VHH binders against Mucin-5B (MUC5B). Designs and how they scored, part 10

Target 1, 189 residues: Mucin-5B (MUC5B), of Homo sapiens (Human) (q9hc84r5073to5261)
Amino acid sequence: CICSMWGGSHYSTFDGTSYTFRGNCTYVLMREIHARFGNLSLYLDNHYCTASATAAAARCPRALSIHYKSMDIVLTVTMVHGKEEGLILFDQIPVSSGFSKNGVLVSVLGTTTMRVDIPALGVSVTFNGQVFQARLPYSLFHNNTEGQCGTCTNNQRDDCLQRDGTTAASCKDMAKTWLVPDSRKDGCW

## First folded at step 4 (VHH; framework vhh_6fv0_2)

Design s31 (from g1 with P101T G103S Y104G)
Fold by ESMFold2-Fast, scan of step 4:
Structure s31 (fold): chain B 189 residues (1-189), chain A 120 residues (1-120)
Amino acid sequence: as target 1 above (189 residues)
Amino acid sequence: QVQLQESGGGLVQPGGSLRLSCAASGFTFSTYWMYWVRQAPEKGLEWVSTISGSGGSTYYADSVKGRFTVSRDNAKNTLYLQMNSLKPEDAAQYYCAKELTYSGDFEDYRGQGTQVTVSS
């Protein structure tokens, strides 16, 4: 199953349903319904601000967070020596391309494309601040995913599954329900 | 009105090459990121490649990296995708897409697509 986001707001779910959604907060991209494989969870944070050369940015770069077992990996883009570069935080500590720990491997392709692999699960996630893609094996994750990436069932009819367990008429409406409330962010309460 | 028109698709044998073009109009082409996406029979849309407005940054899906090259000619408002070492798995309808301008009120800006078939 493959889920992707491109163009800042275009989503394609694990079963291939396409929709457009612009969020300003943190949303659940996917999580396991039943914690079978380390409670794997992916979040997209549209308000995560990295260290920037400009003090008053009109927007903050997006951050992708991965939770797996007891580990948290954050992928974001930051300014280094006047250029955009990928930054990977492994349990809040910056790590370099080629780092691996507890079955999780990280790498950076070019300057901004970050990749996380969990080979034992056949899982791969890429992010560059503008484009996201997650690959999950159907054999392990079928009937066990929810979030903005939809279900991994090889059937588009159940893709727009909302947080409350009902199916929305459109996946754009579904996407809103995966908001992660955060009183620290304006408009995300 | 934003208009995108793809061309260059066709039938090619495995290992062959094709060059796709996307003619853009109705917006300041050099300002926007552009994308190539594809849809294989009975599958959903798959992101293929991205290029920044200036052409200085390019990104590729793992399945095509090293085989495809995206480029653009801002003077001609044209986006390109050079496809080499084509595989049967690359057979799909290929679309170019424009970065959205506003909040989510506007629909996708995609062209009509161009068909790529790979068979021996």
Scores: ipSAE 0.006, ipTM 0.378, lowest interface PAE 9.9, mean pLDDT 80

Design s32 (from g1 with L100M P101D Y102F F106L)
Fold by ESMFold2-Fast, scan of step 4:
Structure s32 (fold): chain B 189 residues (1-189), chain A 120 residues (1-120)
Amino acid sequence: as target 1 above (189 residues)
Amino acid sequence: QVQLQESGGGLVQPGGSLRLSCAASGFTFSTYWMYWVRQAPEKGLEWVSTISGSGGSTYYADSVKGRFTVSRDNAKNTLYLQMNSLKPEDAAQYYCAKEMDFGYDLEDYRGQGTQVTVSS
């Protein structure tokens, strides 16, 4: 199962349903329904300013967060000497390409394309601030995913599964229901 | 077409040992990471162990560390799981799985499994 986003707002779910959604909060991209493989979860934060920042949205890049077991990995893009560079935070500590810990491998391709591999699960995630792709084996994750990436069931009819367990007529409507309620920000959608 | 066939399961008493095998075909075995996963009755899949294509890197679930050892014989296209000090909670259907290929799901790559029962 492959889920992708490009152009900052165009999504393709694990079963291949396409939709466009422009959110400005943190949303669940994917999480396990039942915790089978380290409670794997992916989040997209559209306004990653840090906990104490009061910066405007235009100054805050996107960040993709991966939760696996007790680990949190954040992928984002920063400006370094006037050019964009990928930044990977592993449990809030910056790490370099080639870092690995507890079965999680990180790398950077070029200057901005960050990659996280979890070989134990056959999972890989790539992100460059504008485009992401998450690859999950159907054999391990089928019937156990929910979020903006939809269900990994090989059936598009259930792709627009909302947080309340109902299926929306459009995945654009489904996408907003995956807003993270405990985000630090108020009034975002 | 990728084919995976598990074997070596059976009934063993607590504290006993079993060695599982997974025969692989249809892909260049030595270049892919391989996994062992298990499923107990009425429960979900649980990851057990992973081994790199060369066999140089191995990873284990906390529940099996120090008791299980994963290995592979690339000349024979075979993956192994040596299980020592087996506990009742290790009883499950055991499956081997191949690393995801770009553009493809792993559904067809997981084998039929081999049953492990632990009882006195």
Scores: ipSAE 0.000, ipTM 0.140, lowest interface PAE 15.5, mean pLDDT 79

Design s36 (from g1 with L100G P101D G103Y Y104S)
Fold by ESMFold2-Fast, scan of step 4:
Structure s36 (fold): chain B 189 residues (1-189), chain A 120 residues (1-120)
Amino acid sequence: as target 1 above (189 residues)
Amino acid sequence: QVQLQESGGGLVQPGGSLRLSCAASGFTFSTYWMYWVRQAPEKGLEWVSTISGSGGSTYYADSVKGRFTVSRDNAKNTLYLQMNSLKPEDAAQYYCAKEGDYYSDFEDYRGQGTQVTVSS
């Protein structure tokens, strides 16, 4: 199953349903319904600000967060000497391409394409600030995903599963229900 | 005002090559990231490739990495996708798309598309 986001607002779910949703808060892209594989969860923060001093006229980048077991990995793009560079935080600590810990591998291709692999689960996630893609094996994750990426069931009819457990008529309507309630910031909607 | 026009699609045999073009107008082309996305029959949209405004950064979906190359000619306001070693699963309608801000809709920046058919 593959889920993607590009252009800041265009999504393709694990079962291939496409939709457009404009969000500027933190949303659940995917999480396990039942915690079978380390409670794997993916979050997209559309307005990630790491420094209070950058408030004046500075743009806050996007960040992709991965939770697996007790680990938290954050992928974002930062400006270094006027150029964009990928920044990977592993449990709040910056790490370099080639880092690995507890079955999680991290790599960077070029300067901004960040990749996280969990080989034991056949899971891979890529992010470069503009595009997101997650690959999950159907054999392990079928009928056990929810979030903006939809269900991994090979059936588009149940892709628009909302936070309350009902199915929306459109995935655009579903997407907004995956807002992380405590993530709201000034200018976040 | 933003106009995107794809071309270069067609019928090709497995293992063949095609070069897609996207002619852009109505915005300062060189300052925007550009995307190639595709949609196979009865499937959703799939991201294929991304290129930065300067052309200095390129990214590819795992399914096309090593076979496709994205490039751009900012003097001609044109985006390209060189597709080599085409496979039946590459058959789709191909669209180019412009980066918008956080509030841009795909329909606001989507071109009309160009069809790629791979058959043997």
Scores: ipSAE 0.006, ipTM 0.271, lowest interface PAE 11.7, mean pLDDT 80

Design s37 (from g1 with P101Y Y102D G103S Y104S)
Fold by ESMFold2-Fast, scan of step 4:
Structure s37 (fold): chain B 189 residues (1-189), chain A 120 residues (1-120)
Amino acid sequence: as target 1 above (189 residues)
Amino acid sequence: QVQLQESGGGLVQPGGSLRLSCAASGFTFSTYWMYWVRQAPEKGLEWVSTISGSGGSTYYADSVKGRFTVSRDNAKNTLYLQMNSLKPEDAAQYYCAKELYDSSDFEDYRGQGTQVTVSS
């Protein structure tokens, strides 16, 4: 199962359903329904600001967060000497390409494309601040995913699964329901 | 039962090359990611390289990138590490592993290791 986002607003679910959604808060891209493999979860934060920064004072790029077991990995971009560079935070600490811990490997391709692999699960996630792709084996994750990336069932009929357990007529409407209520941003409920 | 046996280590001068091998048995080798890790005298284990089950994806520590190449032969259940432009800092006991050593949630399956010494 492959889920992708490109052009800032275009999504393709794990079962290949395409939709367009322009979000301004933090949303669940994917999470396990039943915690079988480290309670794996992916989040997209459309405005990732430092804890002390206001939106008017600081640049707020997108960030993709990966939660696996007790670990938190954040992928985002930052400006270094006038150039955009990938920044990977592993449990809130910046790490370099080639870092690995507890079965999680991180790398940077070029200057901006960040990659996270969990080889024991056959999982890989890439992000460059504008485009992401998450690859999950159907054999491990079938019938156990929910979020903006939809279900990993090889059946597009159930792709627009909402937070309340019902299926929306459009995945754009479904995507709105995966808002993270307790985001750091004021008013994201 | 999982068994891993490393070989190919030895003494080499700076700038030299060595090829390490790891013979695997007791599991379906082609379906597992494999790892090379090393331990220098009086230091902790350091991750060196990773290769996917099919061999289509490879990753390297920054300290060895461009000098080392990991590969595998799934028909022979064997993992390889080609080491070029060896430096004194590469001297260590090298291990292959089915799981990463620093994984607190997994039992570390690694062989006895093979010693690499770099000196004139």
Scores: ipSAE 0.005, ipTM 0.134, lowest interface PAE 14.9, mean pLDDT 79

Design s38 (from g1 with L100V P101Y Y102G G103S Y104G)
Fold by ESMFold2-Fast, scan of step 4:
Structure s38 (fold): chain B 189 residues (1-189), chain A 120 residues (1-120)
Amino acid sequence: as target 1 above (189 residues)
Amino acid sequence: QVQLQESGGGLVQPGGSLRLSCAASGFTFSTYWMYWVRQAPEKGLEWVSTISGSGGSTYYADSVKGRFTVSRDNAKNTLYLQMNSLKPEDAAQYYCAKEVYGSGDFEDYRGQGTQVTVSS
């Protein structure tokens, strides 16, 4: 199962359903329904402000967060000496390309394309601040995913699964139900 | 159309060894990651090991690390699991499974399994 987002608002679910959604908060891209493989979860934060960001900061970048077992990996883009560079935080600590810990491998391709691999699960996630792609084996995650990436099943009819367990008529309507409340973001809906 | 056939299971004493094999057909074996998973009586599926398509990367569950070794022979389309120092806790039905992208059920991409029993 492959889920992607491009152009800042265009999504393709694990079963290939396409939709457009513009959000300004944090949303669940994917999470396990039943915690079988370390409670794997993916989140997209559309307005990620680093701990160092000041009130005068005009813009905050996007960030993709991965939770696996007790580990949290954040992928985002930051400015270093006037140039954009990928930043990977592993349990809140910056790490370099080639870092690995507890079965999780991280790498950076070029300057901004970040990649996380969990080989035990056949999982890979890539992100460059504008585009993401998550690859999950159907054999392991079959009927056990929910979120904006939809269900990993053999049927597109259940792809617009909402947080309350019902199916929306539009995946755009489904996408907004995967909002993650964040007390640090004023006006998050 | 994807076919996976496990073999090599049996009864062993604690501390013994077994070598499991999985014969694959119906797909380009060398391009897919392969997995060994097991299921003990009245328990859920437990992941055991993973091997990359080339065989260059291998990963193991903490419960078997240091005792089991996964390998593959891409020329023969065969996956192996060498199990050493077997414990009663290792008794289970062992399945090999193929990486799957797209439609299909897990049952369509795993073999029928081979039984491993550990007792004195």
Scores: ipSAE 0.005, ipTM 0.137, lowest interface PAE 16.9, mean pLDDT 79

Design s39 (from g1 with E99Y Y102D G103S)
Fold by ESMFold2-Fast, scan of step 4:
Structure s39 (fold): chain B 189 residues (1-189), chain A 120 residues (1-120)
Amino acid sequence: as target 1 above (189 residues)
Amino acid sequence: QVQLQESGGGLVQPGGSLRLSCAASGFTFSTYWMYWVRQAPEKGLEWVSTISGSGGSTYYADSVKGRFTVSRDNAKNTLYLQMNSLKPEDAAQYYCAKYLPDSYDFEDYRGQGTQVTVSS
């Protein structure tokens, strides 16, 4: 199953449903319904590209967080001396390309494209602030995912599963229900 | 002035091949991620593939993996999509698009498109 985002707001779910959603908060991209494979979870932290905060303004995702077996891996796009660079935090400690621990491998392609692999699960995640892609084997994750990436069921009819367990008519409407409340940000509560 | 111009579409039989091109101008092509997206009759937009500015990273929709290959020639400001083993489900208007952080919708950063039809 493959979930992708590009252009800051365009999503393709695990079963291939496409939609556009412009959030400015942290959202659950994917999490296991039942904790079978390390309670794998993905979160996307969105921001406006400029100081403008209108509903139609472009979004520039800043960070992609991965939680796996009590490990937190955060892929962040940050500014260093006026240029964008990728920064990977592994349990809050900066790590360099080629780092690995507890079956998790990290790498950086160029200066900004970050990648995390969990080979034992056939999982890979890439992120550079403009694009993300999460790849999960259907054989392991079928019928066990929820979030903005939808269900991994080979059935698009259930892709727009909302947090409350109902299915929305559009995945754009579904996407906002996966908000992670954050009282530190106005409008994200 | 930013322009994207697609070409290379046409009619092919199932199992056939086509190569789409997108000529870009008006911006520093090599620094932008580029996208191929398609829209089938009576359906919404579907993402097909993405390629990084350097060409070092490529991503594909599950429906086209192993059959389509995206590439670019930064010296010629041209994006390509090689489509092999075409299926009836691949029939659509194909658009190239670039990432624009100041844009609101996909339509703000796409070309005119090129039509692909797959039938016997």
Scores: ipSAE 0.007, ipTM 0.209, lowest interface PAE 11.6, mean pLDDT 80

Design s4
Fold by ESMFold2-Fast, scan of step 4:
Structure s4 (fold): chain B 189 residues (1-189), chain A 119 residues (1-119)
Amino acid sequence: as target 1 above (189 residues)
Amino acid sequence: QVQLQESGGGLVQPGGSLRLSCAASGFTFSTYWMYWVRQAPEKGLEWVSTISGSGGSTYYADSVKGRFTVSRDNAKNTLYLQMNSLKPEDAAQYYCAKEYSGYDFEDYRGQGTQVTVSS
């Protein structure tokens, strides 16, 4: 199953349903319904304010977070000496390309494209601040995903699964139900 | 009215090359990021490549990196995708797409151009 986001607001779910959603806060991209493989979860934060977001910036960058077996990996883009660079935080500590721990590998392609692999699960996630892609084996994750990336069931009719367990007519309407409350942010939708 | 029109698809043998074009109108082309995305019958929509408004930044899906090159001609309002070393798994309908902006909720994609890779 492959889920993608591009152009900052265009999504393609694991089963290939396309929709457009513009959010201002943190949303669940994907999480396991039943915790079978380390309770794998992916989040997209549309307004990640760090030291890299200066007073001169009109807005904070995006960040993609991966939770796996109690590990927390954050991928974002930061400014280093006037140039954009990928920043990978592993349990809140910056790590470099080639770092690995507990079966999780991280790498950076070029200067901004970050990649996380969990080889034992055949999982890979890439993010460059503008585009993300998550690959999950159907054989392991089928019938066990929920979030903005939809269900990994090879059936587009159940892709717009909302947080309350009902199916929306529009995946745009589904997407907003995956909001994660964040006390730092006002005006989330 | 935003309009995108793809062309340049066709039948090619494995290892061959094709150059796709996307003619854009109805918006200030040079200020928007542009994307190439594709869809095969058994798969969903897959992102292929991204290019910034000025053309100074380009990004590629891992599956096409090193083989495809995206470019744009802002004077002609045209986006290009040079595809080299084509593989059977590259066979798909290819679409160009405009970056979302403002309060528009439409997918600004063209009708697409078909790429078939067969001996």
Scores: ipSAE 0.005, ipTM 0.270, lowest interface PAE 11.8, mean pLDDT 80

Design s40
Fold by ESMFold2-Fast, scan of step 4:
Structure s40 (fold): chain B 189 residues (1-189), chain A 121 residues (1-121)
Amino acid sequence: as target 1 above (189 residues)
Amino acid sequence: QVQLQESGGGLVQPGGSLRLSCAASGFTFSTYWMYWVRQAPEKGLEWVSTISGSGGSTYYADSVKGRFTVSRDNAKNTLYLQMNSLKPEDAAQYYCAKELDYSGYDFEDYRGQGTQVTVSS
């Protein structure tokens, strides 16, 4: 199963349904319905983006978070000396390309394309601030994913599964329900 | 010190078979999940197979399911990958790895080992 996001707002679910959604909060991209493989979870967030009066997108970075077992990996793109550079935080600590721990491998291609592999699960996630892609084996994750990436069932009819367990008429409407409540940000709770 | 040594690679024709081995030392082999990953020229790492510490659970990438069989011999601290019906697409450097990396292995050390599989006539 492959889920993708590009241009910051265009999504393709694990079963191939396309939709457009623009959110300013943190959302569940995918998580296991039943915790079978370390309770794997992916989030897309806009934390620490100041009110957009400053206009420059570089001051409101997107971040992709991966939770696996007890580990937290954050991927984001920052501006350093006028150039975009990837930043990978492993349990809140910056790490370099080639770092590995507890079955999780991280790497960076060029300066901005970050990749996380969990080879034991056949999982690969890439992010460069503009494009996201998650690859999960159908054999391990079928019938056990939910979130903005939809279900991994090879059936588009159940792709727009909402947080409350119902199916929305459009995946754009479904995407809104995967908001992660954040009391620290007005409008995100 | 944790050590993994792959062997068994070589040249085979399409439809042929190879058996890869990985000799492990420096850790309690039977308690760790093990996996096989591969890397074809100019491509990234691709997960191939996973086996539980006891050998009771096995998982395979869709591209190899039905053709490859992973197994282990905990008394000999050895991991195996039986590869049947090999295709040109299976040509790659094959690596074995354990799920937990308590030895301080990094990606470069792990990629520096392995055994080459070439599928051609």
Scores: ipSAE 0.000, ipTM 0.119, lowest interface PAE 17.9, mean pLDDT 78

Design s41
Fold by ESMFold2-Fast, scan of step 4:
Structure s41 (fold): chain B 189 residues (1-189), chain A 122 residues (1-122)
Amino acid sequence: as target 1 above (189 residues)
Amino acid sequence: QVQLQESGGGLVQPGGSLRLSCAASGFTFSTYWMYWVRQAPEKGLEWVSTISGSGGSTYYADSVKGRFTVSRDNAKNTLYLQMNSLKPEDAAQYYCAKEVTYSGSYDFEDYRGQGTQVTVSS
């Protein structure tokens, strides 16, 4: 199953449903319904503010977060000496391309395309600050995903599954229900 | 008044080449990442390529890597997609798209042009 986001607001779900959604907070892109494979979860934070360079620039970039087992990996883009570079935080610590720990491999292609692989699960996630793609094997994840990426069922009728378990008429309406509360940000919607 | 206008599409035979252009206006072009995306009949949007504001970073979908090249001319506010070795499955409406803009009120603006049609047939 493949889920993509591009242009900051355009989504294609695991079953191929396309929709547009603009949010200003953190949303669940995908999570396991039943925690079979380390409770794998993907989040998109539309304003990732740190106490350093991004806050000083009066702008917060986007960040993609991956939760797997007890690990948290954050992918974002930062400005280093006037140039765009990918920044990967593994349990809040910056790591370099080629880093691996507990079956999770990270790499950077070029300067900004970050990639996370979990080979044991056949999972691959890429993010460059603007475009996201997640690849999950149907054989392992079918009938066990929810979030803005929809269900991995080969059936678009259940793609717009909301947090409360009902199906929305439009995936745009579904997408807003996957808001993650963030007490650090006022005005999340 | 952000505007994006695609051009350069047309009919080409398999194995042929086309160069698409996207003329941008109404924003500081060199500041924004730009994308090429396409939509075949009765299918969803497919991301094709991305280029950073400076042109220093480029990325491609696996289906087009090695055949397509994205570039930009910031002095002319124009984005390009050079398409070589075109295949029937490349037939689609091609769009250029602008990076989402942070507006300060937590609103985002994203713009996409009307597209240019690419047909691959003999």
Scores: ipSAE 0.000, ipTM 0.204, lowest interface PAE 14.4, mean pLDDT 80

Design s42
Fold by ESMFold2-Fast, scan of step 4:
Structure s42 (fold): chain B 189 residues (1-189), chain A 122 residues (1-122)
Amino acid sequence: as target 1 above (189 residues)
Amino acid sequence: QVQLQESGGGLVQPGGSLRLSCAASGFTFSTYWMYWVRQAPEKGLEWVSTISGSGGSTYYADSVKGRFTVSRDNAKNTLYLQMNSLKPEDAAQYYCAKELEYGSGYDFEDYRGQGTQVTVSS
């Protein structure tokens, strides 16, 4: 199962349903329904605010977060000497391409395309600040995913599964139910 | 009673080839993902490759893509790693490892064998 987002607002679910959603908050892209494989979870934060080192104005790019076991990996893009560069935070600490810990490998292709692999699960996630792709084996994750990426069931009828367990009329309506409240952001309660 | 036994390591010249084997017992081999990991002197454990239970899906570390091929023979309960175009950087103790039981966390050190040493002369 492959889930992707491109153009900042266009999504394709694990079962291939396409929809458009423009969110301003943090949303669950995917999480395990039952914690089978390290409670794997993916989040998209549309405004990941970090302090600028040289300017008064803060920059709030997108960030993709991966939670696996007790580890937290954040993928985002930052400005370094006037150019965009990928930044990978492993348990809040910046790491370089080639870093690995507890079965999780990170790499950077070029300057902005970040990749995380969990080989024991056949899982791979890529993100460059604008586009993401998450690959999960159907054999391991079938019938056990929920979130904006939908269900990994090989059946598009259940792709618009909402947080409350019901199916929405449109996946755009489903997507908004995967909001993660964030008290630090206006309108994201 | 999971047991994994690696073999096939040895000394090889740069550019040479070796085929590693891992004999598995104590579990239903065909239902578990398997992987190869390695540890070079004074370095941490590095993942090399992963193969699905059926053999239909394979994954490789960027450092070995195009040179190494993982495969398995489920009838013989054996995992293989074909290593071509070996480089000095490939010298390491190589281990095979089994996917943890369903619902368990994953860790490269769990269920790994005793390893087989690969030395690349330079």
Scores: ipSAE 0.000, ipTM 0.122, lowest interface PAE 16.8, mean pLDDT 79

Design s43
Fold by ESMFold2-Fast, scan of step 4:
Structure s43 (fold): chain B 189 residues (1-189), chain A 123 residues (1-123)
Amino acid sequence: as target 1 above (189 residues)
Amino acid sequence: QVQLQESGGGLVQPGGSLRLSCAASGFTFSTYWMYWVRQAPEKGLEWVSTISGSGGSTYYADSVKGRFTVSRDNAKNTLYLQMNSLKPEDAAQYYCAKEIDYTSGYTDFEDYRGQGTQVTVSS
């Protein structure tokens, strides 16, 4: 199953439902419903690209977090010497391209394209602040994902699964229910 | 009015090549990031490639790295996707998409893609 985001607001779920959502907080992109493969979960931090904070303003995702077993991996786009660069934190420690630990491999292409691989699970995640893509084997993750990336079931009818277990009429409405409560800021929705 | 028109699709043998084009109008092309996305039959949209406004930065989905090359000609307001070593899994409707214009008030949906061009790879 493949989930993608591009242009800061355009999403394609694991089962191929496309939608547009402009969040300004941290949201659950994907997590396991039942903890079978290290309780894998993905989170995306959304920011406004400029100082303009309106509903129509462009969003610039700045960080993608991966939780796997007891490890926290954060892919961040940051400004270094006036240019955007990728920064990868592995359990809060900066690491360089080629780092690996506990079955997780980290790499950076160019200066901003970051990638995390978990070869034992056939999982790969790519992030550069403009685009996100998560690739999960259907054979391992089918019927066991929830979040903004939807269900991995090969059935679009259940894609807009909300946090409360109900299905929304639109995935845009579903997406807001995956807000991480502790990430709330004044005006966060 | 933003307009995007894809072309260059067609039928190709596995291992073959195609070059897609996207003609853009209605906005200052050189100042926007551009994207290629695709949708296979009965599948969802999949991001393929991204290119910065100047053309200086390019990014690719893992499934196409080393085979596809995105480029742009800002003087002609045209985006390109050179596709080499095509596989059956690359068969899809290909769309070009524009970065959201946060100064325009348009919705993301209205701004982001054209009508598409069909790529088929014979089995």
Scores: ipSAE 0.000, ipTM 0.222, lowest interface PAE 14.0, mean pLDDT 79

